# Designs tried in a protein design chat: VHH binders against Probable acid ceramidase (asah-2). Part 27

Target 1, 379 residues: Probable acid ceramidase (asah-2), of Caenorhabditis elegans (q09551)
Amino acid sequence: RKVDNPDFQPNCLVGGPDIYDPAQSEKVLWFDVNLDLPPRQRFQQIAKAYKKEIHAVFDVLNYFLTIIPGVNAWELIGNMTASALDKGMIMNPYRDEVLGIAEVLDVPLGNLVFLNLFYEMSRFCTSIVAQTEDNKDLYHARNLDFGQLFVWDIAAQSWGLTEALKKVSVNINFFKNGKLLFKGSTLAGHVGVLTAMKPHKFSLSMNAKVQPDIINVAKWYMGAYENTDLQFVMYFDRWLFENCDDFQCAREKIAGVKLLTGAYFILGGANPGEGSVLVRNTTSVQFERKLFDGANDWFLLQTNYDPDKDPLFIDNRRDPGNACMNKLTRANVGMKGIFTVLSSKPNLNKTTVHTVIMSVTKGYFETFIQKCPNPCWAF
Short names: E, the ipSAE of ESMFold2; O, the ipSAE of OpenDDE; V2, 0.75 times the mean of E and O plus 0.25 times the DockQ between their complexes.

## First folded at step 12 (VHH; framework vhh_ozoralizumab_d1)

Design e6 (from a1 with L104N; at its last fold request DockQ between E and O 0.60; V2 from the best seeds 0.00; counts 0 for: pae E 4.4 > 2, unsure alone 64.7 < 65)
Fold by OpenDDE, fold request of step 14:
Structure e6 (fold): chain B 379 residues (1-379), chain A 126 residues (1-126)
Amino acid sequence: as target 1 above (379 residues)
Amino acid sequence: EVQLVESGGGLVQPGGSLRLSCAASGFTFSYYSMYWVRQAPGKGLEWVSEIDSEGSYTKYPDSVKGRFTISRDNAKNTLYLQMNSLRPEDTAVYYCARDHGEWNPFGSWTEYFQHRGQGTLVTVSS
């Protein structure tokens, strides 16, 4: 069932002018994170490099939250999160990693932790895994959509938060024992990864569910869960890339881990057909979509809705995205083709921070800061 | 190799106090958060205190909060645990520990604190 956005018509750019410019990916900087360093030091270089920009993110959030008269909501949130930390809700090494960043930024630890958690919970995204025609390669890509609730700039016709997040987009090479372990895209100040790839092994992106588990979040803040019970993505994703060396391992771990919130895990492997979307609740896999399985064909596209449910009529990025991929055809699966699809509206919208495109088999990893020219969906 | 050596354990009466020490070697002590954990007879490993590398952050479970105080001397590579108002339920082998460097979502406290000493026995009894 196709549900169109009432404001604008979808516009697939496939078949149009070439808009893929790999040089643009170079604008997103690469940093090395050495996992052999003390946790407190691991992300300090990134924090220093983006100190101003990260503060800008905080400013936008604070501005939005201070619209409530007489309440410093930002401070309250920070204090609440700090309290949760004191209850052991975030384990080392991640706590110390965040602490190290907080020290560089000169911000309260609670606020920075909140930001990290916020990034994990608000991942409105389009993720795609697609197999090439010759079955030799698999491409995995995602749009990160973030900022739909924060500070619409009328003059700029953009979300203030989205624009701020664009400026803190970074790529990271994670090293262990002197060797590259995996690559990832994230936001400066974040100790996790939003999109990641272990070259020649597997790739992963996670999309949030449109219906957040607010109850579990509240319980988390109250310290109702043990650290070993529910996991944040920042812990699990990094652990996964450190401890798994293939698609099957990753799949099994994703299926078995307990989570604070449900999510969509988009997984790509190095072998033909190794592309899946795992729909997770907090305890189990609710549904799994696989490449070339059942009604599925050479690609899977996942947004923020369950596959068996219709998206919200004002947020249908799924149907246009699927249509655009079909227009692309399997023969044109590649960096250029996938970029074109993810640059098409409404998958590209005013909340789109960046596009990441990966090839596990080729070892490609490119991040593009996005811009959605008018007319463009607000979200 | 990470080495941790605990000392200061012994027999104490309820309501009494005891101070444990831990000598650390084999790693840059001042760069890592440190922990005290304990294991009571017939029970699993229990976390009882945490301190960051600079001593600016400390954390305790409710079971010992207000009674135990963790501290460190980075110049001496030593971790301390001041235990006040001791209770019989505090009876355990106490270990100084450093975290493994990663959190295994499928793991246990034993795995998480695999870098620990031989422990020192604390017995609280009348």
Scores: ipSAE 0.486, ipTM 0.781, lowest interface PAE 1.5, mean pLDDT 90
Fold by ESMFold2, look of step 13:
Formats: C-alpha cells, sequence, structure tokens
Structure e6 (fold): chain B 379 residues (1-379), chain A 126 residues (1-126)
C-alpha cells in the first residue's frame, strides 16, 4: 500500500539547533478589521497596503492561465465568474466586502471573486492540535501549502505563485461592538480566513481534500445553487467565529452546515482534551478523530487525505509528520517544538507559504513566512 | 427605526411602464445594499432587483432582466425601480427592502428582506 520514496527521505529537525525565533513572526503585519463598518469598507485598508502585491498574484495567475498566445485568460475567467455571480452565488456581506476590495485594486469583481474561490479549493496543508503534558495548554498549528503547479521558476527552484502568496500573507484582528472578536491569518484580497482563533475559546484550521467536489463547483458556475443554503467552506469558517463562543458550539455547527465541497476541519478548544478533526463531505461528518481517542492520544495531525486512505506515494506528509511529533514527545509540546516539526521536511516544502502557531489557552497567535532552502521537495 | 416608504404603484396596461420610488429614513442609506422584492397574490416573496451601496453593481433575476432597472440617489435617500414592458405576471405588491447585513448559513434567504416598507401595488391588466 505504502511505497518508500528513495529520493525524498524525511528530515525531522527535532533534536537539532533551535530554529524558533518569534521575532520573525513580526514580519507578517497585523491589521484591524472592524465588522461594525459597512461591508464595503471593511477590507479597504488591507487592499491599499497590499495593492502591488495582490496585483503580482494576479499577474502570476494570468501568466499561467494564458494557454493561447495573445488571449487574456484572466479576463475570460473573470467574465465567466461575473456571469456566475449574476446568478446570486455569493451572499452578503461577503459580496459587498469583495466589492470594496475590487474598488481599491481597480480590478473586475469577477477576477477578485475567482481568486477568493481559488483559495477555497487549493489548500494543501499539515494541521496539528496537541495537548501539553500538564494538560494546561493546547497548541494548534498549520502549514499552508499553496501555489503548486503554477509557474515553476527554474532559476529559483520555486513556485512563482507560492512566492507571490508569501508577500500577501496578513494577520487580522476582527473587531465587533468595539471589542476584539477573533484573530485570523489570511491572504490579502481574501475576505475569508484560512486559520483563526477566538482567544481563550477555540481555534480552527481547514485543509482541502485532495479530491474536491468539482462537479458541485461546476454546478455553482451554472447557477444550479441559486438561492440555496449551500456554503463555501471559508465563508462558513468566518461565520463560525462571529457566532460561536466555545468548542462545542463550533463542533455542532461544523457538523450541521451544508457545504459545496468537503474539507477537514481541525478544531481546538480551551479545555483539556478539546481537539478534533472533523472530516466533512458536503452534508455530514464522515469521521471524527479526537484527542485521547487511541493511538497518538496527545496530538492530532491532519494532511489532505481521509484517515482511512493512504496518502499518494509522492505526497506522504502524514507519516513523516507523525514520526517527527513522536520524536518531539509530549513533554516538548509548545511554540518552539511544534514550529520545529512543521519546519521539518517534507511538511516544509517548496509550496509552503507560511506556518501559523496558536495557543487557544494562552491566546498566542504567530504567523511565520517559511523558506525551504535547497535541497527541498517541490511539494 | 428603519423606515422605508414605497410609492408609484398603480394600474397599467400590458406593455406599459411604471417608476417606483422608495424613501428611506432612520439609517445611513449609503451604507447598505438595497432590494426590490414583490409578492404576487397568494404567493411568497420574490426578489426582483438588487443594487449595492454605491450604485455600481446591480442584479436581476431572469424574470425581469432587461425590463427592470434599479437605481438609487444617495443624496436624497431614495431607491427607484423603472419597470418597462410590464406583463400581467408582474402584478404584485412591490416592497423596498434594505440588506440585513448578516448572513445565516442555517436560515433561508427570505430573512434578508425583513426590513421593508408597507409596499405599493402594481396591477397589470388589460
Amino acid sequence: as target 1 above (379 residues)
Amino acid sequence: EVQLVESGGGLVQPGGSLRLSCAASGFTFSYYSMYWVRQAPGKGLEWVSEIDSEGSYTKYPDSVKGRFTISRDNAKNTLYLQMNSLRPEDTAVYYCARDHGEWNPFGSWTEYFQHRGQGTLVTVSS
């Protein structure tokens, strides 16, 4: 079932030099988003600050999507997405939030919406929830691996899209009624969150399935879901942080929501043992893995494959990640230890944009732009 | 607090035109997307147009696309619906509605039209 890859051996950095430097997390800027503002205004400051960098992302995607010389593929996909939007497929407030960004960037609404949807489908990740030995703290962390297959730069030996996405990585404090509501990590130009935490309450990261429900996305483009309650996962996760105040609420809402595509929801809470991976299809929970539920009792690690499926031969981040966590041991769970595991190959690879490390109990939230020095896996 | 007052309804022949108006007060009009919705006799609410807070994005269902035009004047706090080529099936009470500003993944889309006026009747008959 499993096949060794003789050219891509794991490299667990546990036990080596200390590579954790929290000062590096300061390079990812924090912005405040006030949810009491009209939706159109909420994200405009971020859009202004990252206008050049977001346009660089557009340029990379346009270059890759141009199949026929002289044809502007970016305009074509933007027009197709705009047609789908006219069928009522993005609900407010998210549509108006995207309109506000599009105004600042001076781009067609359809292209910006396409970028937001593209983020929905292309999250290849490693997520970890781990309980400290004294049961007082939970840590939740993830690598975001993104930009695969888009403009491999032979000279730099890296993915052009991945490098562009590093430059739009941003942290957000979301405020409502004058109070901090939750924190998130995302990419500038996006109105959802990729990784988020309500301090002292719960945390969430989401991983894409390697095989998304592409037929449902195609139906969405054709208007088959007009005026329905089906949801994109990343808009749901933002709703979750706006409407839940604990792990149990979040778990119940994740279990009950109808989704366009399935995903892995990695959920951490504030109380001992509150760690779960909910494997969702479009309508229900397929599997739930919990802390202290058998093997690997003190941590959960999730990549992009269902628990009952082997990873693809060329993309086995599960087994090396598990081995590196076991080498770390429960006693060494913390910001430093988990950063070291997630900086270990192949969980760190050329598509890795950033690492987010959170402590729900302590309220820590740190985002690190990653680099994978050669020799390093392409993904 | 939110007040929306529709006007301009009446009796019109098939193929005719009407212009509806909606006067808004009790909120900052320029902050919100606005809608026209209608309710035909014995039927539920039907969405018939949407316009964003600045008037730069409009949306229509196929049933009225090409015949109805939504517009707004933020200086006068007024929403408009120009209805052309009217048909008997357009007979309904027309309501001006403000976007609720909230999304509910577990609710129905009709919750988004809770802030509406008393309506204005449009009757299309020969």
Scores: ipSAE 0.300, ipTM 0.685, lowest interface PAE 3.4, mean pLDDT 84
ESMFold2, look of step 12: ipSAE 0.144; ipTM 0.566
ESMFold2 (binder alone), look of step 12: mean pLDDT 80; pTM 0.805
OpenDDE, look of step 12: ipSAE 0.377; ipTM 0.727
ESMFold2 (binder alone), look of step 13: mean pLDDT 80; pTM 0.806
OpenDDE, look of step 13: ipSAE 0.466; ipTM 0.767
ESMFold2, fold request of step 14: ipSAE 0.154, 0.111, 0.065; ipTM 0.568, 0.547, 0.504
ESMFold2 (binder alone), fold request of step 14: mean pLDDT 79, 79, 79; pTM 0.799, 0.803, 0.803
OpenDDE, fold request of step 14: ipSAE 0.435, 0.427; ipTM 0.760, 0.749

## First folded at step 13 (VHH; framework vhh_ozoralizumab_d1)

Design f1 (from e6 with W103Y; at its last look DockQ between E and O 0.66; V2 from the best seeds 0.00; counts 0 for: pae E 3.8 > 2, grease 24.7 > 24.2)
Fold by ESMFold2, look of step 13:
Structure f1 (fold): chain B 379 residues (1-379), chain A 126 residues (1-126)
Amino acid sequence: as target 1 above (379 residues)
Amino acid sequence: EVQLVESGGGLVQPGGSLRLSCAASGFTFSYYSMYWVRQAPGKGLEWVSEIDSEGSYTKYPDSVKGRFTISRDNAKNTLYLQMNSLRPEDTAVYYCARDHGEYNPFGSWTEYFQHRGQGTLVTVSS
């Protein structure tokens, strides 16, 4: 007689049934954002289209932040963020873009600004860049894992925040001077991009660190950076796509920028071998991992931990993800293969909102709403 | 080429009022947040007010809050600063400034005001 606690082993789906079916994913709409418009107007059509869904995200956050502390912490955080705005802690054009959204949504500006910053600092992710065997294409993909440690919805067997965020997933074509400048995937109500590509030039995804520079964030809230350019990733990403035209330009700018908090920059390019993970602290590059360099081969996979440190024992997406990519092999790099790896547990988990798969060389950009079938890890 | 021309300065007694104007040209005025900054004799630039591109969000430091009101007329490409209850410490050259218009992660905040006019002198004295 034995009594045992089950555990959930990683489950790589490579070699099994073909699960790649774009027609079965929830539709993620494309919107055009014209950067030639006044900043206040740029995002208003998206805000109108997703007003109900964005309010649902606010409701989930309000409920969680109220029930946990026993006080309305959502209102408190909104008031603190509004105070930071009054001290000039958010610069244009992003301040005016967020103001335009807040007007349409009829929500407190401080809470909307906080949501924008929260999206930037809370991205737990798996990002992959992989080179095809024939060297003709490079694929860049990521799972956006979001909503960890919020209210669990017992009936849905998922996080309430994660489920709400699926409904605000949106794709954007950014236009300037009448021409397509770059494409991005984001969450409606956010003025930055979470995953982006300049077709035929370069692609970027960014993963948060599990240990953010919380002292710097606190200083930001206290007005320590009044009348300065703040280096939040959301500002830098859009600047990068507006001001760089190739992988090398993007790489050099990522290496040189000063950041309020560190992050992982996963960068893909249009030429063979153009794939890097730049691990940034606030001032410099800590590590850079490149395709076909040293121990690295035809793919790079990055989660939320520095390469020289073990992931937390309860959050090891690195080793199973690497193993599943190796099982896929270089010959099978493509939309179906990469989707299969990113749909494998635990890289697919209950916090996973969507998967984005990009090819810089082909100019393809696809976003897939993810559903993790039970049994599935909570994160 | 960005051009900003301030007017409306002059001599006023303490407790008095002035209205400054700034005529803008060479850019699409309605796309930009605008600022008033001032420089008192022997001192550096001090931020005085800002207004968003549509004129619906305004911001002031504590030193002038409740006494100064920034406004804009996008149809006339004109920025205004209504200054009430003036004090001797408000004596300064007042500049109209445009924001950078584009975020620059490699720049400094002093370059944020690179597009400013030549200024208009406000003197508060009996």
Scores: ipSAE 0.218, ipTM 0.581, lowest interface PAE 3.8, mean pLDDT 84
Fold by OpenDDE, look of step 13:
Formats: sequence, C-alpha cells, structure tokens
Structure f1 (fold): chain B 379 residues (1-379), chain A 126 residues (1-126)
Amino acid sequence: as target 1 above (379 residues)
Amino acid sequence: EVQLVESGGGLVQPGGSLRLSCAASGFTFSYYSMYWVRQAPGKGLEWVSEIDSEGSYTKYPDSVKGRFTISRDNAKNTLYLQMNSLRPEDTAVYYCARDHGEYNPFGSWTEYFQHRGQGTLVTVSS
C-alpha cells in the first residue's frame, strides 16, 4: 500500500511502555452457560444481569434509525425479522435461546434476533494467530471493531454503538454434562460466540468481509432459504466447539459448511504450526493461509479484506498490524506482546470494542475493554 | 425411548376440519419445542407447524397459515393440530415431531425431525 490514513500515522507501541495489565481483563465478567438446560433458560441469567445495558444498545440503534423520517425503521426491521423467523429461518435451539432472552428483556423477538444477526454480519476485526519462538505455544487474538456505521458522537469523540457494546461485553464458560466444554467472548443478548477457545484443543475468531453478501441476507428475510442447509455462522461456531476436539476437525467442518455469507475463519490449534485463516464464500474455501506455509511465517494477521486484495486506504489495518507484529518479533509472542500490537493504532481505533487474547496451549483467555485515546482513527 | 403417537387422521371433504393429537412419552415434553410435519405422496417432509416448549410462540408456513393451529397441553404430554379449511393439497401423512434438541449444520430436515411418530394419514377428497 502506498497511502496510509491521511489524518494519522500508525503508531506501533512495541518497544514502548508496558501497557498490558491482566487485571483489566477482570472487568469483563464471566458467566456460566449450561447447555444441558432448556434453550429458553440458557442465557437468561446474562440477560438479567445486563438488561439495562442491552436496552441501551437498542436505544442507540433505534436512535440511529430514526434519522429516517416518517418511518419507524427499528420497528420495521423487527417485524421483518420476526416474519423471517416465522418462515423458519432460525432453527432451534437458537430460536428458543433468543426467545428466552427476549422475555427477560421485554423486547420484541424480531429486534433481538436482528441484533444477533447484525453482530454476526458486521464484525470488522483484526485477528492474529502467532507461534512462539520455541514452538510450544500458540496465541490467538482479535480486536472486535463495531460501530463505524452509526452516529459519531462529536463531543465524546466516539461511536455511540461502540461504547454501548463495550458495556455488554461478556465472557462465557459453556458447560455440557457438568464439564467445561469451551470458553467464549460475546455480547450480552447474543447467543453466539464472537471469539472462542476450547482449552488445549483449538480456538476460533471470525471476521466479516468488508463486502458482505447483503443479497443473501435479503433473500434470507424473504424466506428463500427455508428448509435449506445454509447456516448462520454464529450457530455453526457454537456447533463447531460442541462437536470438534481438535484443529483438524474444526478446519474440515469450516471448509465444508454451507454459509449464508462468506467470512474469514481464523483458526488456532494446540500443535505447532496449527494456525490458519480460511477465506470462505458461501460454498467453499476460496483461500487458506497457514502458518509457516509459503510466504507465511510465524504469524497470520487477518482483517476484513481478502488476502489478494488491497484494503481501502482509509481502513488499512493490515499493513500496520503486520509491521507491528514484525517489530514485536517472534521472541516476544505472548499475552503482553500481542496485547501491545492490538493496542496499536490503527488496529486499535474508535470502533474497537474489546481485545481478546487466547492461548490454546496455555489455556489463557482474556478480554479487555478498549479505549482509543486521541488522536485516533474513527474506524 | 422417545415415543410419539399421532391420531385423528382420516378422510375429510374439502373445506372440512380435523384435529390431530399426539401423545408424547419418553422425554420431558415441556422442555422441547414440538412440530407437525407432513409428507405427501412422492414429496419430501414438509414442516407445517411449530410451537415452543411453553406454548407461547407458534409459527406456520404460508401454506397452512390461518388454517392450522398448533397447541399443546404439557400436563397431558399432548400436542394438537387443529386443521380447518382443508384442501386436497393437504393430503399427507402427518407426523408429530420433537425438536431434535441438537443443531447440526450438516444435517437434513429429515434428520432434524428424526424424533417423530408413525404418522396419521389425512386425506382430503371429494
């Protein structure tokens, strides 16, 4: 790339002051979800705990949509989504899970489902998988960037939605048969996982494509996929962690599943070299990047653009991120090092909700609510 | 061990009505969403109604919406389907089906409704 953000220069924090504080991760609460409970009950505790904050998210979305005069767009979207549900577009147990949440929140089911779908389709992120120098550990991390499409708060120098989402960031321990099955980071009100790890097995983060398959979403709303095998990625991700016990299994399933929209699957395993980015369209793997494969080295960084495409110059998080990782060097791969990189601008920006850092091999899972101090990229 | 036993099918004139029943056993009925599905001769399995575990949410395909009503009595472990304004195209074997309880992105709808009864034949004919 020839041109960076015209307003700001990237600032890799590597080599600077230590900004990693694991105590800050404690601000993101952990909840237990028992998958043996009836679906309706599984997420109600989280909904209760974050009822006010989730409503705040709805308020921000509603406010944004009121920009359209004469139309209650929020209600319309809710009704449309509800209609899609009536067409069987979302299957159990996930429908019932969301229904349970909706009951707690006292909100229309359609709006809540829309929120869930929205989270899945608009995840602008930086994901990293990196192998330590001694090849003993692998770290997997992601920034969740969300809110760039909404109203900019000039006074706060922030996105209203981003700030609201920070307040609903949660971690979840998923239990099955009385045992911990996997860990995940998500947003309260969401029944899927955004970033997840099965300790000593594999980890996953998923990035949206910058150009989502909006047409497919429209078709979904029209019921075009009724009785089809097309899947929402959020449901697939949970299924993946429930049904796979290693990197290879996860990779194979990711490669074979039919999706409503394409996405980037960033996958980490427990063994050396088990790091991949699978670029998916709706039917197949378009491209796969692997650690130590070809031109790839000890880490992979994936944002929201295809590997063979240049990112938009105003949204180049890839090149600075890569540069920052290189500055870090393989010797410094760890919780602190990766956190530093993902805290560097523009990978850290005003849309960054949180940073998640995982280590499958170490069993580490930390989520950090982020802030981007001025000067900072808007997105 | 899941058992579902349908009843109430039969021959009916176009415009007529039938009420199907399903007796459930072998699982906690009140924990599961329940479905009615049907299979017409030479056709695949078709979903025709759904009700959540508590009976507070129901949905129907457009093909039966406004004509069919699903309900349940959790105390009796029984699922019902009231079918009104029956049409010849409604002719099929109707099955009571339990929510599979597990999502499978690689599964078929037939697999999703694998917990179903023997079915009851509904014939709509003049």
Scores: ipSAE 0.366, ipTM 0.718, lowest interface PAE 1.8, mean pLDDT 90
ESMFold2 (binder alone), look of step 13: mean pLDDT 80; pTM 0.805

Design f2 (from e6 with W103Y N104S; at its last look DockQ between E and O 0.71; V2 from the best seeds 0.00; counts 0 for: pae E 8.4 > 2, unsure alone 64.8 < 65)
Fold by OpenDDE, look of step 13:
Structure f2 (fold): chain B 379 residues (1-379), chain A 126 residues (1-126)
Amino acid sequence: as target 1 above (379 residues)
Amino acid sequence: EVQLVESGGGLVQPGGSLRLSCAASGFTFSYYSMYWVRQAPGKGLEWVSEIDSEGSYTKYPDSVKGRFTISRDNAKNTLYLQMNSLRPEDTAVYYCARDHGEYSPFGSWTEYFQHRGQGTLVTVSS
């Protein structure tokens, strides 16, 4: 499985200068979402705050899609999605939540829903769960990589979409019955959560598979799942945090839910050893990796490939990531250590939008907007 | 405490029309999207129409699109379903429903629409 990128050499920043600055996490704003409000109202404040930036995301997508001559692909996609909505393919409260956002943004509902769906399918990530040496704490972190499917900006040495998404990265405190229920990181305009934590209970990040179930998405658009209980994974994540209070509950629910697309669920708990990666297809758990189980040790690192599959030659983030974690050693597991690893190339690359680091046991939740200095992997 | 009471069902000839009504109480009607669902004999619950809380957005499955029209009067806490060009396959018990309010990925449509009325029977037959 040792595949090297011929163009770039992986680096590991462990043992180097301290690059962890918790003050930088303050650049990502926190919003409160009250789940007791009508769905249409829940995310409107975020939409208002980031209206311009969200529109910028749409502009980038539209620009990218205009490369197809003679067809307004953006409009077409929007109309197709709207048609799917008309078939009842999106259920409440999700639909109404997105509708509320669309109203604020003054954008077609279909386009916004598409954006939400797109986020579910194109999440290339590095997720890590790691147990401290004294077994008292668990850290859970992820890089969100997004934008690799779009046109490379040669002048900026960046992905236009990635940069736009950095500007809409937000943190959310979800409230229910007047109490904090859980914390999450997401993108403004999205009603799901990308990374989430219920303090002192459990944490979750979800990675997409490198080979997305595009056929299922097509079927979705065709109405194949009309009157079915098929779930969007990111919306399921919200449900999970609303309905589970511990690692075991979350694991069981993840194992049993029917999904539109497969995914990797990286799960962290509050107790020692409660770290796992559940590899899901649409109907079942294909494989599960657990901390301290079998060949697994004090950490699990998951990218976008099945454990038994080799990563793409040009996208080996797994091996370097593992190597960097090993260099870190269990003794240095913490906010700083994990941040350093996830800031190392190629886990840090030009598609990396942000890094989220959580500690269920400590109640820590920090999001960092990332930049990958040259030389850097395109993805 | 959620109460939904359907009315307007009956026997109708193919090609005929019916208008169903639903009286809602026990919740803030204007806060919720409302649904019509139906259950044919021997079949499961089927979603047939949706309207948002403000009545500005409606959805229909292909099976009823162009024939059924959902509407609401929030001042009267009433939901309506105008059914035109009725077909024998439209024969079912029709329910006015509100979503459960909580997303459940493990439930059936019956569970999702657990807040529904007693239903009104629509029979389309020559």
Scores: ipSAE 0.105, ipTM 0.593, lowest interface PAE 2.9, mean pLDDT 89
Fold by ESMFold2, look of step 13:
Structure f2 (fold): chain B 379 residues (1-379), chain A 126 residues (1-126)
Amino acid sequence: as target 1 above (379 residues)
Amino acid sequence: EVQLVESGGGLVQPGGSLRLSCAASGFTFSYYSMYWVRQAPGKGLEWVSEIDSEGSYTKYPDSVKGRFTISRDNAKNTLYLQMNSLRPEDTAVYYCARDHGEYSPFGSWTEYFQHRGQGTLVTVSS
């Protein structure tokens, strides 16, 4: 047990009342994004639909970042990001897609790009990939925990940023050449994907590392990079679904991409045993955990820490999550079982925005806005 | 077929001006960001300007900022580069370019700008 505070005991809901209600997934809206449109137009429908809610996210960020009276940190960060963009640091189609959103929202481009970059570095998560007992299905799921910039909302008994982000959670069907290409979950105002699946092919989620590569971020802001192959992870994730058709292709591309900061890539495929966690630094794979590789069995669970490092004692979602998956057993792997594990504390906590559950083999994709009534872990 | 035809290059004295034009055909011009890139003798490609599909966002490297102005006329499918205060270091073949539609994280500047014309030579010499 890595928690020293006895008041934060895990609570695994496996074996209790059925809490899985797929009708709740219908409350997260689906939008079609046509990749055959000009990049500038692709996300404008979503931006129009969520304009008020996206501005509410900006208001929360502005409030938090303006801690020192007389200093407008939000404006300063926006101006710094705009200056960095003049150095050619974000390439199309993503730059034009963000411009289209900025036009609809009537906001400075720099602040919107900063929001996209902020999502890049702050995804705290629990991701699970699990193989069913009959080897016919692989399930992939994740909790998105937004664990930075905590401003408490007393009336809601929750974090203000987390509550604002719940209201901008959307699902997207991406179409190309008139056909569904892949499905993703994201936050309105963002052009990358947080969690995605190409039905019957592969699925991906990405977890941030707790130790970001701050030098690379600073270099990005200073324009010190002299090449164009530097990639934001969330844009790379989207590129991957546009350009790969199977687990092996996705794995090879994840292994070879150069990234702004390191990350954990949780990859699921359509065939038995196709489940991996690739631990990346900025240039290479540090190590890989695979289903059925001698050290791992029928599931992989990844939070935000390297597998050989202990999590912080106040943020140990790894050990309770693993214990809850073992209590579930392989025989009960499915949408309901995995939802139950990810709704168990502390994997469900006050920073949890949503849960995505996918079946690559069946093509199912469900997103649930989460709530954690008191008593509940702060993070 | 994507076609880009540059014109307007020539010999000019230091401190002079030139206006380059690029006629675009074979694609919907108003959908794409457009670029000017240049290649000095014996050197690699250098990006010198970008304009978004509607002409509302432009950017320039420090080497040309304040001297070069990119513009576009979407009704005429034409891209322009106004070059002022020219210097000998601006001597290069200038290319009008369009991205290939999707950025590849494994590509290079040359691969990113595969849709470009044959270029127009600008020589700045006294």
Scores: ipSAE 0.012, ipTM 0.455, lowest interface PAE 8.4, mean pLDDT 83
ESMFold2 (binder alone), look of step 13: mean pLDDT 79; pTM 0.799

